# VH-VL binders against Adventurous-gliding motility protein Z (aglZ), part 2

Target 1, 119 residues: Adventurous-gliding motility protein Z (aglZ), of Myxococcus xanthus (q1d823r4to122)
Amino acid sequence: RVLIVESEHDFALSMATVLKGAGYQTALAETAADAQRELEKRRPDLVVLRAELKDQSGFVLCGNIKKGKWGQNLKVLLLSSESGVDGLAQHRQTPQAADGYLAIPFEMGELAALSHGIV
Short names: E, the ipSAE of ESMFold2; O, the ipSAE of OpenDDE; V2, 0.75 times the mean of E and O plus 0.25 times the DockQ between their complexes.

## First folded at step 1 (VH-VL)

Design a9 (framework fv_axatilimab)
Fold by ESMFold2-Fast, scan of step 1:
Structure a9 (fold): chain C 119 residues (1-119), chain A 125 residues (1-125), chain B 107 residues (1-107)
Amino acid sequence: as target 1 above (119 residues)
Amino acid sequence: EVTLKESGPALVKPTQTLTLTCTFSGFSLSTSGMRVGWIRQPPGKALEWLANIDWDDDKYYNPSLKNRLTISKDTSKNQVVLTMTNMDPVDTATYYCARDEYVYDSGTWDYFDYWGQGTMVTVSS
Amino acid sequence: DIQMTQSPSSLSASVGDRVTITCLASQGISNYLAWYQQKPGKAPKLLIYAASTLQSGVPSRFSGSGSGTDYTLTISSLQPEDFATYYCQQYNSYPLTFGGGTKVEIK
């Protein structure tokens, strides 16, 4: 199962459509607070996580997930529009690194391919 | 009233498989947010978490014991079963089952609000 | 795995005393910490969760505090029924881990 954490509803629906087409069950959360509730209610195999959320940095939420109950067993794919390729490369070198990274904009085929690689 | 009760053998020989059943009332594992876990306590020692199972049949195991543990549920009977293979005298302990309910306002799980009385399992030849 | 270290392992106290028990995590646990009370021959009883939230029905003399790696259970005025062993438990990451316990004995 995949939890998509994204504040832009149309973008979240586009990602959900692609992942459903690839065989995943998807759930949506628009905020870090909603994501936390979904994580506790329905443990996913993958979290697709936007860095730019309204209520909390996705980088902070990624760190909390990696230190949380599922540890490294719960996979995180981190998306960013503001950090760019270089910023995401820097985050990859931290102890709280995500399992995959995509800079926005990206091709939807990349989302599906990377999700298969890390689940 | 929430109650849980463990049942199973009091004596197990080394290398045998242990099967314990937790029978509960006052809640259902068909209810979203409900979990049941197993915790053990060797005589005079600390508590050790073994496994959890939730309403969606998701299973969580202590990695140190994962290859020996299986947790399953029968929702219609209000039962959770723990199986542990290759028993050793060091596995002698009181085994507890306990309820774990998701608390939405705090966003938390994985602490235990109601416990069974425990069942003592002795492993010896 | 996150190691939970409780101190002291045991203490002797009198009715009316303020008792403080400490729990140290080997890494940050973001307040995902519970405290249990266990009386001889009995199952543990939940006292506190989320580091400081008192479970329904638990007397207000029990309180929890702390953050990061360092957490404390306080009993403000020890009562006869409080002589027991106390355990902390982290639930920040799997596996769930418990402290070694603190036995509160009568002086």
Scores: ipSAE 0.006, ipTM 0.569, lowest interface PAE 12.4, mean pLDDT 85

Design c1 (framework fv_tocilizumab)
Fold by ESMFold2-Fast, scan of step 1:
Structure c1 (fold): chain C 119 residues (1-119), chain A 124 residues (1-124), chain B 107 residues (1-107)
Amino acid sequence: as target 1 above (119 residues)
Amino acid sequence: QVQLQESGPGLVRPSQTLSLTCTVSGYSISSGYYWSWVRQPPGRGLEWIGYIYYSGSTTYNPSLKSRVTMLRDTSKNQFSLRLSSVTAADTAVYYCARVRTYYSGTGKYYFDYWGQGSLVTVSS
Amino acid sequence: DIQMTQSPSSLSASVGDRVTITCRASQDISNYLNWYQQKPGKAPKLLIYDASNLETGVPSRFSGSGSGTDFTFTISSLQPEDIATYYCQQYDNLPLTFGQGTKVEIK
């Protein structure tokens, strides 16, 4: 069960297609607010989370997930277009770190492989 | 299927600004990848001009950067090239292209989709 | 800037021949090199990435090898549709740079 949080509809669909092909059930959320609603309604095993959402930072949502009731039981793969590999490596060392990181653009096969390793 | 198509004036006078637009179909330019311009003077090889990241940040070839501007218009799914102060040396076929990058700690840059090319002649 | 030099600048071969083109980088670029095919009047097409990986949909007669500063591109059995100019391109450092091209013609 994977929740994909991504404001760009076509990119979200591309990620969903890859993950479904890899055997995961997927759900989509366009905003952090929609993601929060989905998390409360149906708990996923993994959240694929874009840092650049239209309503708030995905880094903030990641922190809320990690310090909230979901904590260690909900894995987060954080995607960023504006934070390079070095910026993501820095976030990895914080108390609210995600379980995995991908800088955009990336190969879709890497998304599937990393998701498998995290779940 | 991803397709790129260049458009813009084929004739530019010396000292003027060359302006080209690339229209992308089959993929949203705001969803990923670098979007690039590459040129080829008649009978010569390929020269990378620059790229715009889908977030809007730009990187230009240092040899051209004082004259180059790239912009994107996400509502039209287009990105553009402006090259100022043109001379006869800027006569070339101009291609727009998508740059695929793989991240495993190290970036890799492949031009995987190209437009058909647009010939721009700078007449004196 | 990293300079890419191709050899030969042009060649003529017969259908069915093995064709070999080389590319030399002015400094070590590991395996960070791509090969493109450009047919007359057309845009370039990616054939090989990361020195030796065949792009999806590209015929298996095309291959690449090498690392460091010396790279080789091979067409194992030249076909009429392979008439084109072939370019190498490095991505070890910006700016991205291409070789001058190798024109392949059939005798």
Scores: ipSAE 0.000, ipTM 0.533, lowest interface PAE 14.1, mean pLDDT 83

Design c10 (framework fv_tocilizumab)
Fold by ESMFold2-Fast, scan of step 1:
Structure c10 (fold): chain C 119 residues (1-119), chain A 123 residues (1-123), chain B 107 residues (1-107)
Amino acid sequence: as target 1 above (119 residues)
Amino acid sequence: QVQLQESGPGLVRPSQTLSLTCTVSGYSISSGYYWSWVRQPPGRGLEWIGYISYSGSTTYNPSLKSRVTMLRDTSKNQFSLRLSSVTAADTAVYYCARGRSYLYGSGTLFDYWGQGSLVTVSS
Amino acid sequence: DIQMTQSPSSLSASVGDRVTITCRASQDISSYLNWYQQKPGKAPKLLIYAASSLQSGVPSRFSGSGSGTDFTFTISSLQPEDIATYYCQQYYSYPYTFGQGTKVEIK
């Protein structure tokens, strides 16, 4: 099961389509608050998390997941349009590090490959 | 050495659009950071308006989002604030500020500020 | 929106005194809190970020602590130039919100 946290509807649907094709069940959340509610309902195996959310930074949500009750048991793939590859490399070295990173834009095949490698 | 300086009309009539420009020196606005606006009504506290990133993406305070537009002019190394349909409640000192990322992809640390520009909304 | 409440709203102290200001968030914000100093007629200046990290170039007499909902800002030995209004700010979620400010004056 994969939870996709992304406010851009068409992009979220594209990611869901790719991941369903790879054999995952997907759920969508548009905000960090919605994502938190989904996590409480049913723990996914992977959270695909946009850094640029409307209610809080996805980097903050990533840190909360990694320092919280799920710890390393819940995998996070972090996507960012603004941080670029260098910014994401910096985040990878912190205690709040995600399990994978993709700079936007990326090819949908990269999403599927990284998701498979993480879970 | 980075410097920010606000400019624009100090008096705006009710229902008009408040327009301010921030001129940045010592750093190219397209090379990094989150270029921000914060306001302070006379005798009151600070209110975050929003920012425009070095790549041009914007994040606005939801309470102001319907009235706010931020733009970049990279050729002049400037970014601007437009606030439409102003009322007396929009009277404030407006600051531009540089948001340095602590949380990656978010301008959370306001480490350089302009001197502030008072905008009065009155007839 | 996350509400930030500071206490006290104002205080008077003597040079050399230890000054303590508190900031309370309406919900858990982890350590995502900054402290700013604003002198009359001037822009705010960042002093502390991430609840306890001292901004480069800021005197060591300023410190911050706390996590979750309760935060403390301390001036270990008040100097005349420290007379200002101090603001906390959360950056846990949008919109970023500030406390109402604490005015620090010398007796």
Scores: ipSAE 0.007, ipTM 0.661, lowest interface PAE 9.0, mean pLDDT 86

Design c11 (framework fv_tocilizumab)
Fold by ESMFold2-Fast, scan of step 1:
Structure c11 (fold): chain C 119 residues (1-119), chain A 124 residues (1-124), chain B 107 residues (1-107)
Amino acid sequence: as target 1 above (119 residues)
Amino acid sequence: QVQLQESGPGLVRPSQTLSLTCTVSGYSISSGYYWSWVRQPPGRGLEWIGYISYSGSTTYNPSLKSRVTMLRDTSKNQFSLRLSSVTAADTAVYYCARDEYVYDSGTWDYFDYWGQGSLVTVSS
Amino acid sequence: DIQMTQSPSSLSASVGDRVTITCRASQDISSYLNWYQQKPGKAPKLLIYAASSLQSGVPSRFSGSGSGTDFTFTISSLQPEDIATYYCQQYYSYPYTFGQGTKVEIK
């Protein structure tokens, strides 16, 4: 099961469609707060997480997930439009690192391929 | 301004649970940061035990994970360590510490404030 | 786990001397290394973070350098109050791990 955390509704739906087509059950959250509620309701296998959320940085949420009760058991694929490849490479070097990274824009096939490799 | 202070029994019997509390003043533990425990056996180096975040999420050192529980009491501005099934190897000075993670200004993660330490001896 | 090895385990130097301590990581940790000072009976104090950044309020005689697996901590002119054990710590990966410490004494 994949939880998609993305504030841009059309982009979230596009990602959900691709992942459903790849055989995953999906849930959507538009904010970090909504994502935390979804995580408490049912643990996913993967969180696809936008760095640029309305209420909190996705980098911070990624750190909270990795430092939290789900720890390394919950995989995170982090997406960013502002950090670019250099910023994402730097984040990968930290203890709060995500399991995968994609710079926006990316091809939807890359999302499916990385998700499969992480889960 | 910010101060951390450990408290709890200084002597614990083998097989029992070691319990320590860290009282924080000058900052609300629910407002930010990650709140850690680090121990130091007499004459030896430092070992990170784990932390509890400002939101209550926890991460533990895998070597201790099966025996460690961390909790917070936001009304008292405290966080605590429970270490079960102790042996003589758990004899150490136990420190609580504030852990700052800063991504936006560079990737930094360090312990900026420490308690004074509390010696816990495990003996019968 | 990432193992941190410090060298030397102890040293004695005179006031005004340049003191150098090294720290080696068992794998590449980029620049994600901190240095702490611990005086007898006291808690550790952060001196250097991110390999080379000086913590606010820490005297400029303390410095750090290095990246990857090899790191150096330097006291440019040793003062009496610098008698302490110094520890490196990596934050590249959980669990956080520390070096075994280097005891610095004055002759």
Scores: ipSAE 0.006, ipTM 0.568, lowest interface PAE 13.2, mean pLDDT 85

Design c12 (framework fv_tocilizumab; at its last look DockQ between E and O 0.84; V2 from the best seeds 0.00; counts 0 for: pae E 5.8 > 2)
Fold by OpenDDE, look of step 2:
Structure c12 (fold): chain C 119 residues (1-119), chain A 125 residues (1-125), chain B 107 residues (1-107)
Amino acid sequence: as target 1 above (119 residues)
Amino acid sequence: QVQLQESGPGLVRPSQTLSLTCTVSGYSISSGYYWSWVRQPPGRGLEWIGYISYSGSTTYNPSLKSRVTMLRDTSKNQFSLRLSSVTAADTAVYYCARDTSPLDYLLGKYYFDYWGQGSLVTVSS
Amino acid sequence: DIQMTQSPSSLSASVGDRVTITCRASQDISSYLNWYQQKPGKAPKLLIYAASSLQSGVPSRFSGSGSGTDFTFTISSLQPEDIATYYCQQYYSYPYTFGQGTKVEIK
């Protein structure tokens, strides 16, 4: 199961389509709050997490996930349109690091490939 | 050194649009950081209005979202605030501020490190 | 929105006194809290970020502690130049919100 946390609705659906095609079950969360609710309902195997959210930084949410009850067992693929490749590379070196990073824009095939590499 | 300076009319009529510009020197607003507006009614606390990022994306306080527009002019190294349909409740000192370094942003450590001197905007007939 | 409640709203102390200000969040905000100092007619100045990290150039007499919902700001030895209003600010979620402020005066 993959939880997609993305405020851009159409983009979220596109990602969901790709991941479903790759054999994953998907759930969508529009906000960090939604994501938290979904995580409480059913733990996913992977969180595809947009850094730029409406209600909270995805970096903060990623940190909370990694420090939370799920620990390192809950995988996170962090997406960002503003941090750039260098920024994401820097985040990778922090204690709050995600399990994968993808700069926006990206090819949907990259999303599927990275997801398979993580879970 | 980084400096921010607010400019705009100090008096706005009710129902009109408040417009302020923040001129930044010592750093390009397109190079990084988030650029915020914060206001403070006389004798009261601080209210975050929103920000425009170095890439041009915006995030507004939901309480003001319907009335707030933030823009930037990278050629002038300025970012602006427009607040429509103002009332007396919008009377405040308006500050522009730089929010969060790129590294701190990645680490989830956000703060306002540089501020303008503030500009008083009074809403009155 | 996350509400930030400071205590006290105002205080008066003597030079050299230990001053303590508290800030309570309406929900768990982890350590995503800043403290600012605002002197009359001036913009706020960052003193503490991430609940307990001292901003560069800020005197060591200033400190912050806490996590979750309860936070404390401390001036170990109050100085005359510390007369100001102090604000906590959460950045756990948008919108950023501030405490109502604590006015610190010298007796």
Scores: ipSAE 0.139, ipTM 0.775, lowest interface PAE 3.2, mean pLDDT 92
Fold by ESMFold2-Fast, scan of step 1:
Structure c12 (fold): chain C 119 residues (1-119), chain A 125 residues (1-125), chain B 107 residues (1-107)
Amino acid sequence: as target 1 above (119 residues)
Amino acid sequence: QVQLQESGPGLVRPSQTLSLTCTVSGYSISSGYYWSWVRQPPGRGLEWIGYISYSGSTTYNPSLKSRVTMLRDTSKNQFSLRLSSVTAADTAVYYCARDTSPLDYLLGKYYFDYWGQGSLVTVSS
Amino acid sequence: DIQMTQSPSSLSASVGDRVTITCRASQDISSYLNWYQQKPGKAPKLLIYAASSLQSGVPSRFSGSGSGTDFTFTISSLQPEDIATYYCQQYYSYPYTFGQGTKVEIK
């Protein structure tokens, strides 16, 4: 099961379509608050997390997931338009590193391939 | 060292647009950081208005979002605030502030480390 | 919005006293909290970030602690120049919100 956390509705639907086509069950959360409620309700195998959410930085949410009760047991794929490839490479070197990274824009095939590799 | 300074009219009439500019010295605004506006009504506490990133993306306080626009002018090393349809409730000291380095943004650490001196804007007829 | 409540709203203490201010968030904000000092007519100054990290150049008598919803800010030995209003601020979610402030005065 994959939880997609993304404030832009059309982009979230595109990602959900690709991942469903790859055989995953998907759930959508438009905000970090909704994502936190979903995580408390049922643990997914992967969180696809946008860094630029409307209610909270996805980097804050990523840190909370990695420092919290889930730790390394919950996989996170972090997406960012603002940070770019160099910024995401820096995040990879931190204690709250995600399990995968994609700089926006990316090809949807990259999302499916990377998701497969980390779950 | 880094220095920020607000400028703009100190008196704005009700229903008009409040316009302020923050001039940054000692650091290029296009090289990093997020750049915020924070206001403080006389005798009251602090209220965050929003920020503009080094690349020009913006995030605004939802309570003000419909009235707020922030822009950057990288050639002058300035960023600005426009607040439309002002009322007496918008009377405040307005501060510009440097918000979070790009590295600290990645680490989820956000703070205001440099502030302008503040500019009092009075909304009165 | 996350509401930040400080206690007390004001206090009077003597030079050399230990001063403690508390800040409570309306929901869990982990350690995403800063403390600022504001002197009359001046801009706020960052003292503590990430709940407990001392900003460079800030005297060691200032400290912060706490996580979740309850946070404390301490001045271990109050000096005359510490007369100011102190604000906590959460950056867990947008909009960033501040406490109402605690005014520290000398007896």
Scores: ipSAE 0.546, ipTM 0.860, lowest interface PAE 2.2, mean pLDDT 89
Fold by ESMFold2, look of step 2:
Structure c12 (fold): chain C 119 residues (1-119), chain A 125 residues (1-125), chain B 107 residues (1-107)
Amino acid sequence: as target 1 above (119 residues)
Amino acid sequence: QVQLQESGPGLVRPSQTLSLTCTVSGYSISSGYYWSWVRQPPGRGLEWIGYISYSGSTTYNPSLKSRVTMLRDTSKNQFSLRLSSVTAADTAVYYCARDTSPLDYLLGKYYFDYWGQGSLVTVSS
Amino acid sequence: DIQMTQSPSSLSASVGDRVTITCRASQDISSYLNWYQQKPGKAPKLLIYAASSLQSGVPSRFSGSGSGTDFTFTISSLQPEDIATYYCQQYYSYPYTFGQGTKVEIK
């Protein structure tokens, strides 16, 4: 099961469609607050997490996930439009690193392939 | 040696639009960081209004979102605040501030490291 | 919005006294909290970030502690130059919000 956390409605639906086509069950959260409520109710296998959310930085939420707030070993694929490839490479070197990264724009085939490799 | 300086009218009539400009020296506003506005009504606490990022994206306090626009002019190294339909409750000292270094952003650490001197804007008939 | 409840609203203490200010968040904000000092007629100045990390150039008499919802700011030995209003500020989620402030004066 994949929880998609993304504030841009059409982009979130596009990612959900791709992941459903790849055989995943998906849930959507438009805000970090909604994502936290979903994490408290049912733990996903993977969180696809946008850094640029409207209520909280996705980097902050990623840090809380990796500190084990909702259990250990919860996988995160972090997406960003503002950080670029170099910024994401720097985040990978931090204590709060996600399990995978995609710089926006990316090809949807990359999303499916990287999600499979993480899960 | 980064410096921020607010400028704009000190008096605005009710229902008009409040406009302020922050002029930045010592750093290009398009090179990094987030560029915020914070206000403080006389004798009261601080309220974050929002930011415009180095890439031009904006995030606004939801309580003000319907009335706020932020823009930048990279050729003048300035960013601006427009607050429409003002009332007496919008009387405050307005600060511009630089938010979050690129590395601190990636670490999820946010604070304001450089502030302007503040500009009092009074909303009065 | 995350409400930040700061206490007390004002206090008066003698030079050399230990001063403690508290800040309570309306929900868990982990350690995403800053403390600012604002002297009369001046812009705020960052003292502490990430709840307990002292900003460079800030005297060691200032400290912060806490996580989750309860946070404490301490001046171990109050000095005359510490007369100011102190604010906590959360950066866990937007909008960033401040406590109402604590005005510190010398008896």
Scores: ipSAE 0.176, ipTM 0.768, lowest interface PAE 5.8, mean pLDDT 89
ESMFold2 (binder alone), look of step 2: mean pLDDT 92; pTM 0.933

Design c2 (framework fv_tocilizumab)
Fold by ESMFold2-Fast, scan of step 1:
Structure c2 (fold): chain C 119 residues (1-119), chain A 124 residues (1-124), chain B 107 residues (1-107)
Amino acid sequence: as target 1 above (119 residues)
Amino acid sequence: QVQLQESGPGLVRPSQTLSLTCTVSGYSISSGYYWSWVRQPPGRGLEWIGYIYYSGSTTYNPSLKSRVTMLRDTSKNQFSLRLSSVTAADTAVYYCARSRGYLWTGSYYGMDVWGQGSLVTVSS
Amino acid sequence: DIQMTQSPSSLSASVGDRVTITCRASQDISNYLNWYQQKPGKAPKLLIYDASNLETGVPSRFSGSGSGTDFTFTISSLQPEDIATYYCQQYDNLPLTFGQGTKVEIK
């Protein structure tokens, strides 16, 4: 089970389609608040998390997931359009690091491959 | 308060095109949601026809895809259904409906606002 | 297409009775299921979303449960105004598909 947190509707659906094709069940959330609600309803194995959300930084949500009640077995794949490779490399060095990172734009095959590798 | 209202001819001849319009009040169709058409033959169950996403992209039921076109008119806050080459099997009450959230997700809240329905009879 | 099968097709019960309707999906749909109520001559009304969540303004006597392929809709104490046909609907995959409906009548 994969939760996709992404505010761009068409991009979120493209990611969901690829992951469903790879054999995963998916859920979508548009905001960090919706993601929090979905995490409580349906515990996923992986969160695909956009850094640039409307209501909160995805980096902050990633840190809350990693520090908090969701457990160390919940994996996070963090996506960013604004941070680039250097910003994502910096985040990887923190105690709240995600399990994987993709800079936008990326090929959809990369999303499927990384998700498989960390779940 | 959001309201949907269907309009269009109630009688269509076989082989012609069925055309219906849904007028939306209280919310802009270009601001969000999926805007759907659903039909119900007399005494039968519900069949989803298709939707138009608020961005303008459309998805149709494969069983009807070759005959269906959906369009939006954002200046009039309307979306429409055209179903070509109709037969008696297309006789049904046609509903327009709004749905929340995303397909393939737990944040889809179902079709929460419906028009009252418009009966279309296909008869010579 | 995902096929949705409801059971029973119709039932008659007395006011105050517990009524249960089941819905079976032809493949795993997780919890991506809604329940609708349709009174004669009216449009459907959403009652339950995501298999078990009660829509705002809907009486608490209505409930839903289940996941995967098997789902149940319950009216804990049937009222006269609950006479209607009830439909399940999946949204795990396109096209969206409905069950055939269950007609609920008073004895």
Scores: ipSAE 0.000, ipTM 0.549, lowest interface PAE 15.9, mean pLDDT 84

Design c3 (framework fv_tocilizumab)
Fold by ESMFold2-Fast, scan of step 1:
Structure c3 (fold): chain C 119 residues (1-119), chain A 123 residues (1-123), chain B 107 residues (1-107)
Amino acid sequence: as target 1 above (119 residues)
Amino acid sequence: QVQLQESGPGLVRPSQTLSLTCTVSGYSISSGYYWSWVRQPPGRGLEWIGYIYYSGSTTYNPSLKSRVTMLRDTSKNQFSLRLSSVTAADTAVYYCARGGTRYFPWSTSFDYWGQGSLVTVSS
Amino acid sequence: DIQMTQSPSSLSASVGDRVTITCRASQDISNYLNWYQQKPGKAPKLLIYDASNLETGVPSRFSGSGSGTDFTFTISSLQPEDIATYYCQQYDNLPLTFGQGTKVEIK
């Protein structure tokens, strides 16, 4: 199961369509608070997480997930339009590193391939 | 270059509403970042008030939430602070600041600040 | 709220001295900590982000270290222009919180 955390509705639907086509079941959350509620209801295998969320940085949410009870058992793929490739490479070197990174814009095939490799 | 500039009355009477505007140049407030207000009472430390995410969503410090409203005017590239029911404890230098950078994965590091505006609450 | 406690509250040092300031979080904040410099009458300036990374244009005499709850900020050789109040700030959770500040003065 894949939880998609993304405030842009059309982009979230595009990602969900690609991942459903790849055989995953998807759920959507528009904020970090919504994502936390979804995580408490049922653990997904992967969180596709936008860095630029309305209520909290996705980088901070990633760190909270990695420090929390699911830790290494819950995989995170971080997406960012603001950090660029260099910013995402920097985050990869931190203790809160995600399991994968994609800079926006990206090809939807990359999302599916990277998700498969992480899960 | 990115610049932030506070403006608004420097004197406010107790029980009235403190109103400040931050004018941003060199970057569109609707293109990214968390646009923030931070205050500092004379001789004391820094207190985060809240921010407006570039999409328009707001988050306020719970200690001030019942009295704070933040708005943005994307046509003027401005965001504002309204703090109601002020008392002498609200006397402070008020800063607007930009949270986060495009090169760093952390969106809550304040990389650009206005020069600050002193607001005194006195009768 | 996460409480940030700095030590010492103030210090006096000579030009060329090594200056060390500490910051303690009331709970684990990993490395989600920034350090700011504020000169009298001026706005704060970001020096260190993510506990140990120098902001662009910041002199190499400034450094940060630590993770979890205990953090250190160091000026390896104090310069006259470094006389300021220094603040730590966590961004692990909202609300964002600052330490009370450490005032660095010349003897």
Scores: ipSAE 0.006, ipTM 0.598, lowest interface PAE 11.1, mean pLDDT 84

